VHH binders against Alpha-tocopherol transfer protein-like (Ttpal). Designs and how they scored, part 27

Target 1, 343 residues: Alpha-tocopherol transfer protein-like (Ttpal), of Mus musculus (Mouse) (q9d3d0)
Amino acid sequence: MSEESDSLRTSPSVASLSENELPLPPPDPPGYVCSLTEDLVTKAREELQEKPEWRLRDVQALRDMVRKEYPYLSTSLDDAFLLRFLRARKFDYDRALQLLVNYHGCRRSWPEVFSNLRPSALKDVLNSGFLTVLPHTDPRGCHVLCIRPDRWIPSNYPITENIRAVYLTLEKLIQSEETQVNGIVILADYKGVSLSKASHFGPFIAKKVIGILQDGFPIRIKAVHIVNEPRIFKGIFAIIKPFLKEKIANRFFLHGSDLNSLHTNLPRNILPKEYGGTAGELDTASWNAVLLASEEDFVKEFCQPMPACDNLLGQPLLPEGLISDAQCDDSMRAMKSQLYSCY
Below, E stands for the ipSAE of ESMFold2; O stands for the ipSAE of OpenDDE; V2 stands for 0.75 times the mean of E and O plus 0.25 times the DockQ between their complexes.

## First folded at step 16 (VHH; framework vhh_7nfr_2)

Design w1 (from v1 with A33S; at its last look DockQ between E and O 0.61; V2 from the best seeds 0.71)
Fold by ESMFold2, look of step 16:
Structure w1 (fold): chain B 343 residues (1-343), chain A 121 residues (1-121)
Amino acid sequence: as target 1 above (343 residues)
Amino acid sequence: QVQLQESGGGLVQPGGSLRLSCAASGFTFSSYSMSWVRQAPGEGREWVSVISWSGSTTYYVDSVKGRFTIARDNVKNTLYLLMDSLKSDDTAVYYCAKGYDDETYYGYDYWGQGTQVTVSS
C-alpha cells in the first residue's frame, strides 16, 4: 500500500511492453464522424464484423475497388454512403461491392419505380396513408415501417407508386447509422386485400421487389409482421416465397386477427390503437413531413441526369484512342452484365 | 429435441427480488438469441427482454428497464433474469423463449413451460 507498490504498478515488465506496444488503430479522417453509441459499436462489432479501428480503412478498400473495377459507374464515393454497403454485407468487400453495383443496376433497370424519386412526386401515396414509419423505435432500436395495402385504390394510381414510396422511405431510413446497424421491422396490415387487388402484385413485380430488397439494397430487415391477412394470403405469400432466401422467409410472422400474438413481438406502447397499442392513433402526417422536408436532398441524390460514358472521365488528355469507345464499351458491357443480377 | 426449463419463480413482496433460470438443451445454445416473455392473468404474452448469442447486447421492454437484468451462461447453457424492485404489475408467468437465429430479436420457435412470479401484498 506504500509508494513502492504503486511505483511497481507503474513500471511495465518486458512481457507488458510486448503487449503494451501493439499498433494503435488509425484515426478517423476529418470527413466522417461516427454517430454510433458505445453499445451500437459493440453490436456492430459482434453482428457485422465492424471494427471501429479499421472502419475507414475498409471503406477506402471498397472505394478503391469501385474506382478500379467500375470506373464509369455513377455512384457516390462518400465514406458514409459506402459504409452502408459494408454494414449490409458484414464487411465482406466482394459482397459489398456486388451489392453496390446491384443497387445502381436495379435502379436503372426499373425506371417506372426509380425515375424522379422524390417526395413531392409521391403525394398521392403519402396522402393515402398506404405507408408510414411509426414515430418511436421499438425498444430493440428498430424503426417500424407500417404498410397498409387496404389504403391503396388501384384506379387512383398504379402499384408502382406504392413501391416507389417504400424505396423512398428505405432511402431515408438508411441514412441513420443506428438503422444501418439495427435494421428495421415491417408491420404489414393485410386487412381488406381482395384477390382483385392482389393480382396487381404478380410474380414479375414480386421478383423485382424482393430481388432488390435482398440483393440490391443496403438494409437489414429483422422481421416482417403480418396482421389481418385474408384467406388468400397463402396465395400471395406463395407468389413471393420462391424469391425469398429461407433465412429471410423465416422472418415472416403471421398473426392473423390475434393482436395478442403481435404484442408478443412488438410492445403495445409503440403501437397505435389500430393495432391494439397505447401510442394513440396512427400518425401518417409526421413521416410525410419528414420526407417532404428532405425534398432537396432527394433531388440532388436521385433526380440528376445519368452521365454519358464519354463524360464520366472529363476532359481527355491524350488522343481519342486512349479514352476510346473500346474502353468505354468494355466497362459498360461488364457493368450491364452485373446490373441484371436484380432479375 | 429442444427443451427449455424455467425455475426460480415464487411469491415476493413489492420491492423484492427474484432470479429466474432457464436450462436449455437439444440445440447449440450459444448460436441463438434468447428471450424472456411474460403473461399476466387474463392477458396475452408480452416480450420482456432479449439477449444476443454472445450476451453482449441486451434489450428490455420500457416497463422493466433498470429493474431487470438478462444474462446467459453459454458454458452451462442457462439463461437468467434477475428481477429487482418488483411491482404488482410484474405478476405473471415468465417464459424462456428461443429465437430463430443469432441476430433476429423477434419471433420465437420454442418455449419453456413457464415459472410463476407473484408480487403480492
Scores: ipSAE 0.675, ipTM 0.883, lowest interface PAE 1.6, mean pLDDT 83
Fold by OpenDDE, look of step 16:
Structure w1 (fold): chain B 343 residues (1-343), chain A 121 residues (1-121)
Amino acid sequence: as target 1 above (343 residues)
Amino acid sequence: QVQLQESGGGLVQPGGSLRLSCAASGFTFSSYSMSWVRQAPGEGREWVSVISWSGSTTYYVDSVKGRFTIARDNVKNTLYLLMDSLKSDDTAVYYCAKGYDDETYYGYDYWGQGTQVTVSS
């Protein structure tokens, strides 16, 4: 009578996985406080369809869309940040979302411009006087970004450094809610710009820059005033114009050497002496100081390792219609041949 | 065809007031920003004031702030410039100008013929 000792296999107690307390969501960022004046609120209603009573709801709607459609997009979801995109797209949610996606896409697609993007890395550009922001806003509330391509020396640094400096300037300007509502004016001075220098602005770079400004950055460009443009500029502009949306193309004003034409749009009291104004000499040092003082903010934004978003590589950020590679080669060859026939 | 016709200019003493009008036709007046621009004798044209399509937003050059008021009547298709406390330096031909769009307040695609304003003792 062999007593088969039934060895009761004690089933291992399923260790209750302690509910890892999901880290408390970071404290709600300090609630958005609007800094706009009553006049700017009125302007925002008129131009941007911004309704103060719905502002936070609209921001939340965009936030929810980002979370739903782009859950892996490494972006700020802060009210103030999302509001930049809503304002830039007149509170159209879909367009604002697309702009936000493009904003980050542009940064990823151009490492030469966006890697280590900080003011201290751009000292040579800043010291050259290539760009500045005028000390006074236009009467319409717009900051005037002055660009002087002649101040760029190609042997000192590549053209991409100019683009970097412009981008940092735009990033600094857009931090202001006033600038988000008012937009900016660009004043480009082509005095002394040689054809050689102009040739560095090839169609490829132009297309990228235009793409960023139109569809990849949350800013309103209200006007682009061009002064002292050479005769050939009209030809260059004709080449660039097809890449411009009609709305932006219509905001280009060519003044030539006639500063009075400029003064029909921009009053003399905000312009430096160089442009027939009474606001003193053109100052580049003050804006350089503003940018350099913002070093920490830019390091935090641009120098942090972007999490490898592996999977967003699939959608070509470039609208399909511009990728017809084939016809651009023949038109460039034809233009080179026409430029040589005028000599 | 777009037409802009200024009126209301004249001779006025320093400290006096004038009301300029610009009758607009040939376009949807209520869809565009409108501006006043002036040209003093021997000087270039100077921007004076702009008003939004709705009339809710107005801007002025500093020299006229507190003295001039831009207004519009979208029913009458008329732009106005109320000029108070006129100075000799306000002597100019005043032009009505149509903006390109409803929001930029820069650039002009059409101009009036202008109306003369003379401020003298």
Scores: ipSAE 0.824, ipTM 0.919, lowest interface PAE 0.5, mean pLDDT 88
ESMFold2 (binder alone), look of step 16: mean pLDDT 83; pTM 0.833

Design w2 (from t1 with A33S; at its last look DockQ between E and O 0.82; V2 from the best seeds 0.75)
Fold by OpenDDE, look of step 16:
Structure w2 (fold): chain B 343 residues (1-343), chain A 121 residues (1-121)
Amino acid sequence: as target 1 above (343 residues)
Amino acid sequence: QVQLQESGGGLVQPGGSLRLSCAASGFTFSSYSMSWVRQAPGEGREWVSVISWSGGSTYYVDSVKGRFTIARDNVKNTLYLLMDSLKSDDTAVYYCAKGYDDETYYGYDYWGQGTQVTVSS
């Protein structure tokens, strides 16, 4: 009578996976407070389709889209930050999301411009007088970004430093809700710009800059006024124009040496004497001081180690149609040959 | 064809008032910003005022703020400039100008022939 000892295999107790308390989402950032005047609210409604009653809902919608489609995108999800993109795309969610993705994509794709991007690193550019923002907005509420390429000396610093300075300036300007609604005006003075200097703005750099301004930065460019452009500028512009969206291309105004043409658009009382205005001498020091005073903000934004965003390497963020390297070589060869035949 | 025709100019004493009109045709008037630009004798053209496509937004040069009012009637395809408290410095040919689009208040693709405003005692 062999007692078969039934060895009761004690089933291992399923260790209750402790619900890892997902860290409480950081306290809701202080609720968005709109700083817009009634007139600007009206303007935003008219131009941007911004409805105050739906503003926070629209921001939440974009936030949800970012979380769903790009959960690994290291981006601010703050109301004020997301509103920049919504306003820049007239509250089209898909376009705003794409702009946000491109915004971060551009920063990653151009380390020479975006690494250690802070005002203190750009002192030479700022001191050169290459760029400034005029002290007065125009009557439409737009800040006027003044650019003077002649102030750049190629032996002192590379052209990328100019781009860095422009980018920091745009970042500073877009912090204002008024600027998000009004947009900006660019005044570019090509007085004294040699062909040699102009040649540093090669098609490659131009394409990158245009790409950022059109599809990689949440700002509204209302006009680009060009003064003192050389005769060849029209030819150069004709080359650049195909890379511009029609909307932006139509916002370029070439004034030549005729400052009266400029004054049909920008009143003299906001312009410096250099451009036939009555607002005193062109001041670069004031804007330099504004940028330098914002050093900590920019260090926080641009100098923090970007978390190693893993392998989102797969989708070329640049539309494939512009990267076909092959056709640019033949058109550049043909242009080089035409430029040499005129000498 | 786009046409802009100004009217309402004339001789007025300092402190007087005028109402300029610009009749627009040949385009969808309600889809574009409209501007007034003036040219004083011997001077260049100067921007005066702009109004949005809807009329919801208006902007002025500082010298005319509080004195001039830009308005539009999209049903009548007409732009207006009400000018009060006129000064001698307001003497100019006033031009109506069409903007390129509904969002930009810069640049002009069409101009009227202008109407003369003379402010003299």
Scores: ipSAE 0.867, ipTM 0.941, lowest interface PAE 0.5, mean pLDDT 88
Fold by ESMFold2, look of step 16:
Structure w2 (fold): chain B 343 residues (1-343), chain A 121 residues (1-121)
Amino acid sequence: as target 1 above (343 residues)
Amino acid sequence: QVQLQESGGGLVQPGGSLRLSCAASGFTFSSYSMSWVRQAPGEGREWVSVISWSGGSTYYVDSVKGRFTIARDNVKNTLYLLMDSLKSDDTAVYYCAKGYDDETYYGYDYWGQGTQVTVSS
């Protein structure tokens, strides 16, 4: 029998004593301000089903789904971050949620590529000129990511460094709302690629990279233009093509040595002289400078230690008794599935 | 069977105007992006303009921006290129080209036969 008032029985101290909870995730950062031009708003509506009046409601719906279905997933819940996933999946909530979950899962499962992903860790790749973004966008608004495997010397650094540089560049590009709406175009120059060099990008690595780009990264790739490929690579591409989803496979264009074929898609005035264009010599230094100037942002976003994960993973079990191997293994497996991923 | 038929080309003086048309059949015209691509003498084919499936978005190569207007009539299944202030550099065969889908403005799965535009005195 209690002689206390209702307010004393419901006091915060009594409620606090009855529950012990893990720390809640940090609060969401300040709200989103759209930077799209009117033309891009129209394009987003037509291509992505993005309506400005419902945009933040749709973001909130995705946030609520994350909290409900994956409450221990370590992820940003910022409006701008979640919006990337909605745009990449045409505002289909279920597909956007799956993409977000895959994005983090892919990063956890491939630490050779995604650990310590920052520009200063990749100076050898950046200096080689393996990859750049052309300085002029196409008139349709796409940046052109130029990949040049001939610039890679395998004895200087492993293939995984090239893959890291690609994903570093993609992470930078998707920060732009224009890029989220317009997508990107890839120009891959296979000039001088030998069979020995190609063997470093084996079928398991190729399938993994393709799988991440299709199902685990919030970017829209509008076209892949391949130039200077040897005849044997057309046969190799036919073997790889079944691993591409049909819609993505139809966006690969093999031009061979026929730069006129390339120019039916990309105007010469945005292309460097190396690809029959009038935009001067290929410039790799400007993009490298953009990446290196963003070093601290990459460190903050993608290279922080996971203190909560380290503490949870390394936390000792109570020493009071023998723990069965099956129970211990299942407990550690469950904790690992909920662990924070590196950003 | 997809068919694209261009018309409206001809010989014009510098500063003149032309309207190109492309009659489309054999597919749901209003579901695809459509492009104009041209081939100047001694050159390869080069993209000129693209229009979204609805007509809500249009894009132009820089050399024709402000002078050319792409348009479509989804009732008549017809693509247009309205060319004003023509220059000798606009001399080319102009092709109507069908996109692969409504989401990319790159790549062409069907082409018309082309129509000749010649700008000379």
Scores: ipSAE 0.571, ipTM 0.844, lowest interface PAE 1.8, mean pLDDT 82
ESMFold2 (binder alone), look of step 16: mean pLDDT 83; pTM 0.844

Design w3 (from v1 with A33T; at its last look DockQ between E and O 0.52; V2 from the best seeds 0.72)
Fold by ESMFold2, look of step 16:
Structure w3 (fold): chain B 343 residues (1-343), chain A 121 residues (1-121)
Amino acid sequence: as target 1 above (343 residues)
Amino acid sequence: QVQLQESGGGLVQPGGSLRLSCAASGFTFSSYTMSWVRQAPGEGREWVSVISWSGSTTYYVDSVKGRFTIARDNVKNTLYLLMDSLKSDDTAVYYCAKGYDDETYYGYDYWGQGTQVTVSS
């Protein structure tokens, strides 16, 4: 079953009506082409309740629900974008809609993290080596997001910049359909983390970050591997554990300094030498280059108060209170003011 | 109580084949991912293969992909590892391991006793 529900919607209620009983459809949005391999289509069918023959009907059902229940919400209505939310909620329409609404609401409620979220705004974090994505996926198809809190010097930049870099990375990763189906793995290296550093991640910030990841972001986290944790880590973990759903809390694996324990889960050939692997030195530059090469896409998609309004065939005619000036390209806002929000 | 019992190990020549079995009891077998993990002499345990609760999705470490096949029988509560084209590097104790839930392919909460596989030339 899905992380969010024991029962899943497999057929949209709106789409079950006969064609001659439905209102005339709007013009079609740009077409979706599935990039999943046959093996991933099978996995998505079994684990996410995604059936290729129903995929576009399910997406249309979600689109129609957004138009009806949240007509003022500025969001992309593209097939590929909406599909992320269906996959994250195992094609349960009500839970996918709530996730989409929370995704936008969370971003507006925390501008310190989500305003101007683009790679060039985060060069200090990227250069510190606080996070990276390992260059090789695990054989189970997951990217490994490597987080190294020891690389953060609090006097250089506040903890919110680390949080921004995490969400920037997650936004890049979920563009991949393979990642939408497989999820990701986190490798967190707590080497050298002091109590004073850990205190910056207090209960308020922990609740907000974890709440967004669980209820406001369309990604699946399959494992969190903790290595080199200090003796006091159980105390640190106890602060965050109340905010974790039990199933997710059980995906935290604490290895200490025992690399053999880590290798029981993650093959050495995808791990860098720092973690006892054979994939060479830890490489932070390649992921930084991937992010920086995506600068234009991030500016277009996320550098406005409502990140889904850049060049997308969304709902640019939302109520005035939901749209505000932003540093992202406002010229597209003016061009779309006359268009029907969904085709 | 959860119990996992491996069998089917033994001595085999390079290029040979073996079938490992793991009889499971004390839990609802079809509700969990299941894995094979091996430990070569002088080394730690390393993941070999994992299978989804239904059996529809399987993954393998690169060194065995194309040679090993993981399978499960949810009626008999048995996990299998079909090993073909065996190499000396496959010599290890092979453990059956239970996953934490029906969806993650990582982590193990119960282990079997292990069965020895020796590939000699």
Scores: ipSAE 0.728, ipTM 0.899, lowest interface PAE 1.2, mean pLDDT 83
Fold by OpenDDE, look of step 16:
Structure w3 (fold): chain B 343 residues (1-343), chain A 121 residues (1-121)
Amino acid sequence: as target 1 above (343 residues)
Amino acid sequence: QVQLQESGGGLVQPGGSLRLSCAASGFTFSSYTMSWVRQAPGEGREWVSVISWSGSTTYYVDSVKGRFTIARDNVKNTLYLLMDSLKSDDTAVYYCAKGYDDETYYGYDYWGQGTQVTVSS
């Protein structure tokens, strides 16, 4: 009578997986507080279709779209940040979303410009006087970004550093809600710009910069005033014009050496003496100080390791129509040949 | 054809008032920004004021703020400049100018012939 000892296999107690307390969602970012004046609110209603009563709803709608369509997009979802894109696209959700996607796409696609992008890394550009923001807004509330390509010395630093400085300046300007509503004016002075310097702005770089400004950055460019442009600038502009949306192309104003033409648009009291104004000498130091004082903000934004967003590389950021590589080579060869025939 | 015709200029004493008008034709007046620009004797042209397509937004050069008022009547296709507390420095030919679109407050594609404003004692 062999007592078969029934070894009761004690079933291992299923360890109750402790409900990992999902980390409490970060405290709701401090509620958005609008800093716009009543006049700017009115302007935003008219120009941007911004309705104060729907502002937060509209921001939430964009936020939900980002979460749904681009869940892996490493982006801020705070009200103030998303509002930049809504304002830049007149509260069209789809266009705002596309702009946001392009904004991040541009940063990823151009490492030479966007890597270690901070004011302290751009001291040579800032000290050159290549760019500044005028101390006074124009009567329309627009900051005037002044660009002087002649101040760039190609042997000192590459042209990409100029682009970096412009980009940081734009990032600083759009932090203001007023700038988001009013937009900016660009004043470009081509005095003393040699053909050699101009040649560094090849079609490729121009296309990238234009792409960023039109479809990759949440800013409203209200006007581009060009002064002291050489005669060849018309030819250069003709090359650039096909890459410009009609609305932006119509906002380019060529003044030549006639500063009175500039004064029909911008009053003398906001312009420096260099441009026939009464606002004193052109000051670059003040804006340099503003940028340098913002070092920590830019380090947080641009120097943090972007999480490896894997597979969003698949959609060509460039509209398909511009990728016809084949015809650009022949037109550049033809233009080189025409430039040589005038000598 | 686009036409802009200024009127209402004249001789006025310091501290006086004038009302300039610009009759617009040949385009959809209500779809464009409109501006006033002036030219003093021996000086270049100077921007004075701009008004939005709707008339809800207006901007002025600092020298005329609080004294000049830009207005428009989109039914009458007319731009106005009300000038109060006129000064000798306001003496100029005043031009009406058409903007390129409804949103752009810069640049002009058409100009009027101008109207003379003279402020003298």
Scores: ipSAE 0.835, ipTM 0.934, lowest interface PAE 0.5, mean pLDDT 88
ESMFold2 (binder alone), look of step 16: mean pLDDT 86; pTM 0.864

Design w4 (from t1 with A33E; at its last look DockQ between E and O 0.40; V2 from the best seeds 0.00; counts 0 for: pae E 9.9 > 2)
Fold by OpenDDE, look of step 16:
Structure w4 (fold): chain B 343 residues (1-343), chain A 121 residues (1-121)
Amino acid sequence: as target 1 above (343 residues)
Amino acid sequence: QVQLQESGGGLVQPGGSLRLSCAASGFTFSSYEMSWVRQAPGEGREWVSVISWSGGSTYYVDSVKGRFTIARDNVKNTLYLLMDSLKSDDTAVYYCAKGYDDETYYGYDYWGQGTQVTVSS
């Protein structure tokens, strides 16, 4: 009678996986506080379709769309940040979302411009006087970005540094809600710009810059005033014009040497003496100081290692129609030949 | 065809007041921003004031702030400039200018013939 000792295999106690307390979501960022004046709120309502009573709802709607459609997009979801895109697209959610996607896409697609993008890295450009923001806004509250291509010396730094400086300036300006509503004006002075310098602005760079300004950056450009443009500028502009949306193309004002034409749009009291104004000498140092003082903000935004978003490489951010590489070579050869025949 | 016709200019003493009017036709007046621009003798054109399509937003050059008031009547298709405390430096031809339709763009596509304002003792 062999007593088969039934060895009760004690089933291993399932260790209760301690509910790892999911780290409390970071405290809700301090609630959005609108800094706009009543007049700017009115303007935003008229021009941007911004309704103060719906502002946060609209921001939330965009946030939800980002989470749903682009869950791997490394972007701020802060109210103030998303509001830049809504304002830039007149609170059209789809267009705002597309702009946000393009905004990040542009940064990824041009490492030469966007890598280590900080004011301290651009000291040579800033010291050259290539760009400044005028101390006074126009009567509509627009900041005037003044660009002087003649101040660029190609032997000192590449043209990409100019683009970097412009981009940082735009980033600084767009931090203001006032600028988001009012937009900006560009004043470009082509005095002393040689054909050699102008040639550095090839169609490729022009296309990229135009692409960023039109569809990759949340800013309203209200006007582009060009002064002291050489005669050849019309030809250059004709080359660039096909890359411009009609809306932006119509915002270009060519004044030549006629400063009175400029003064019809920009009052003398906001313009420096160089442009027939009464606002004193053109000051570049003040704006340089503003940018340099913002070093930490830009380091935080542009110098942090972007998480390797592996999978967003699939959709060509460039509209398919412009990638026909083949026909651009022949048109450039034909244009080079026409430029030489006029000599 | 777009037409802008200024009126109300004249001779006034320093410290006096004038009311300029601009009658607009040939476009949907209520859809466009409108501006006043002036040209003093021997000087270039100077922007003076702008009003939004609704009249909700107004802007002025600093030299006229607190003295001039831009207004519009969208029912009458008329732009106004109330000018108070006029100075000799306000002597100019005043032009009415039509803005573009695009709210994201500002400039002028049509101008009136202008009305003369003379401020003299």
Scores: ipSAE 0.049, ipTM 0.607, lowest interface PAE 3.3, mean pLDDT 84
Fold by ESMFold2, look of step 16:
Structure w4 (fold): chain B 343 residues (1-343), chain A 121 residues (1-121)
Amino acid sequence: as target 1 above (343 residues)
Amino acid sequence: QVQLQESGGGLVQPGGSLRLSCAASGFTFSSYEMSWVRQAPGEGREWVSVISWSGGSTYYVDSVKGRFTIARDNVKNTLYLLMDSLKSDDTAVYYCAKGYDDETYYGYDYWGQGTQVTVSS
């Protein structure tokens, strides 16, 4: 426990073994199997209050709270799924539960963004190059989500498609336990952003997006780096700043054209050439391929019909005279009141 | 006032070793992530290594893995970089950097004056 991984390890040569002589892969174990390295276990303990000896008890506690306080909520109760929410809230049970409830409520309250959320539905955004994830992590193991608003042409697709692509990417990233512990960093390149483009991200959209990222999604955003922002950016930022909690606002770093300032936080060896880096040209195709390869997983998780409120005994449809509208309305009203905290 | 003072740089032959030190004052050293960053002449800054507030987690840029070791002494308020097997590409000014107040975000708000490391045959 709490061990450093600073020693070099020599793996045995597999050239001396054939595939027929190698151990069979184990069957998938039931429940959660931790994939964190020893360094990440130490980091999770120090930063998130995650103790391996208590982990499954903490997950069970959250599961029990969901069953007791939100029995009507349609959610996965798998260990790995619930663990994301505990990690995002430093194992505070009440805050993790609220995050889980908000996560589902945000998806229901914004169907323009969250309906049919799968890679194949977003090919226009993916092909535009509006976003990517850089191929290398930063020194802390954070993935770098690169956002390029200049690549968006509003007449080609509405701003909600960009928002969908961001959340699709976040859903893919949080599947990794490494990312759940380390978090992510955002690099936003505002070169060429006009007032016309900025007007599409008005106060209503800004409040909703910021609210979901702060209180409705189980991911840790460690920093937001803004580069090449135009002189009007202070006005653009003033629109979103009132919706940011102070802690989140302190994560925004404006570099302008000062690449040396950027490089104090994001090393040159993980950055593409256009940001003064040595990692080659910006590549959007590799991340697009990662997303598209995950199509079936997204369809299973996000494109299934939601359970019907009136489907009580496995019968999909009952006559109106036999439906308990008061009970269903109370369940929907309770869920809606929980959803108000998503923004 | 936050103060960071690096020392231990110098001229060394390839394959040699150095130990850099960073004496910290003016803040609660044991509460903050610390880093070493280097800058070669005419180049941008390059992140070298990071150590968590307790010293329990470390990270290294690939070019120095296995050769450099970051360490901290929270009693003496001192950050270290042990550099072994030095190469000419390691020639740079090395800076000590203090992380943000909260480990939940990534950035550095105070920097030392730097110490020169020169690796020359």
Scores: ipSAE 0.006, ipTM 0.416, lowest interface PAE 9.9, mean pLDDT 79
ESMFold2 (binder alone), look of step 16: mean pLDDT 80; pTM 0.809

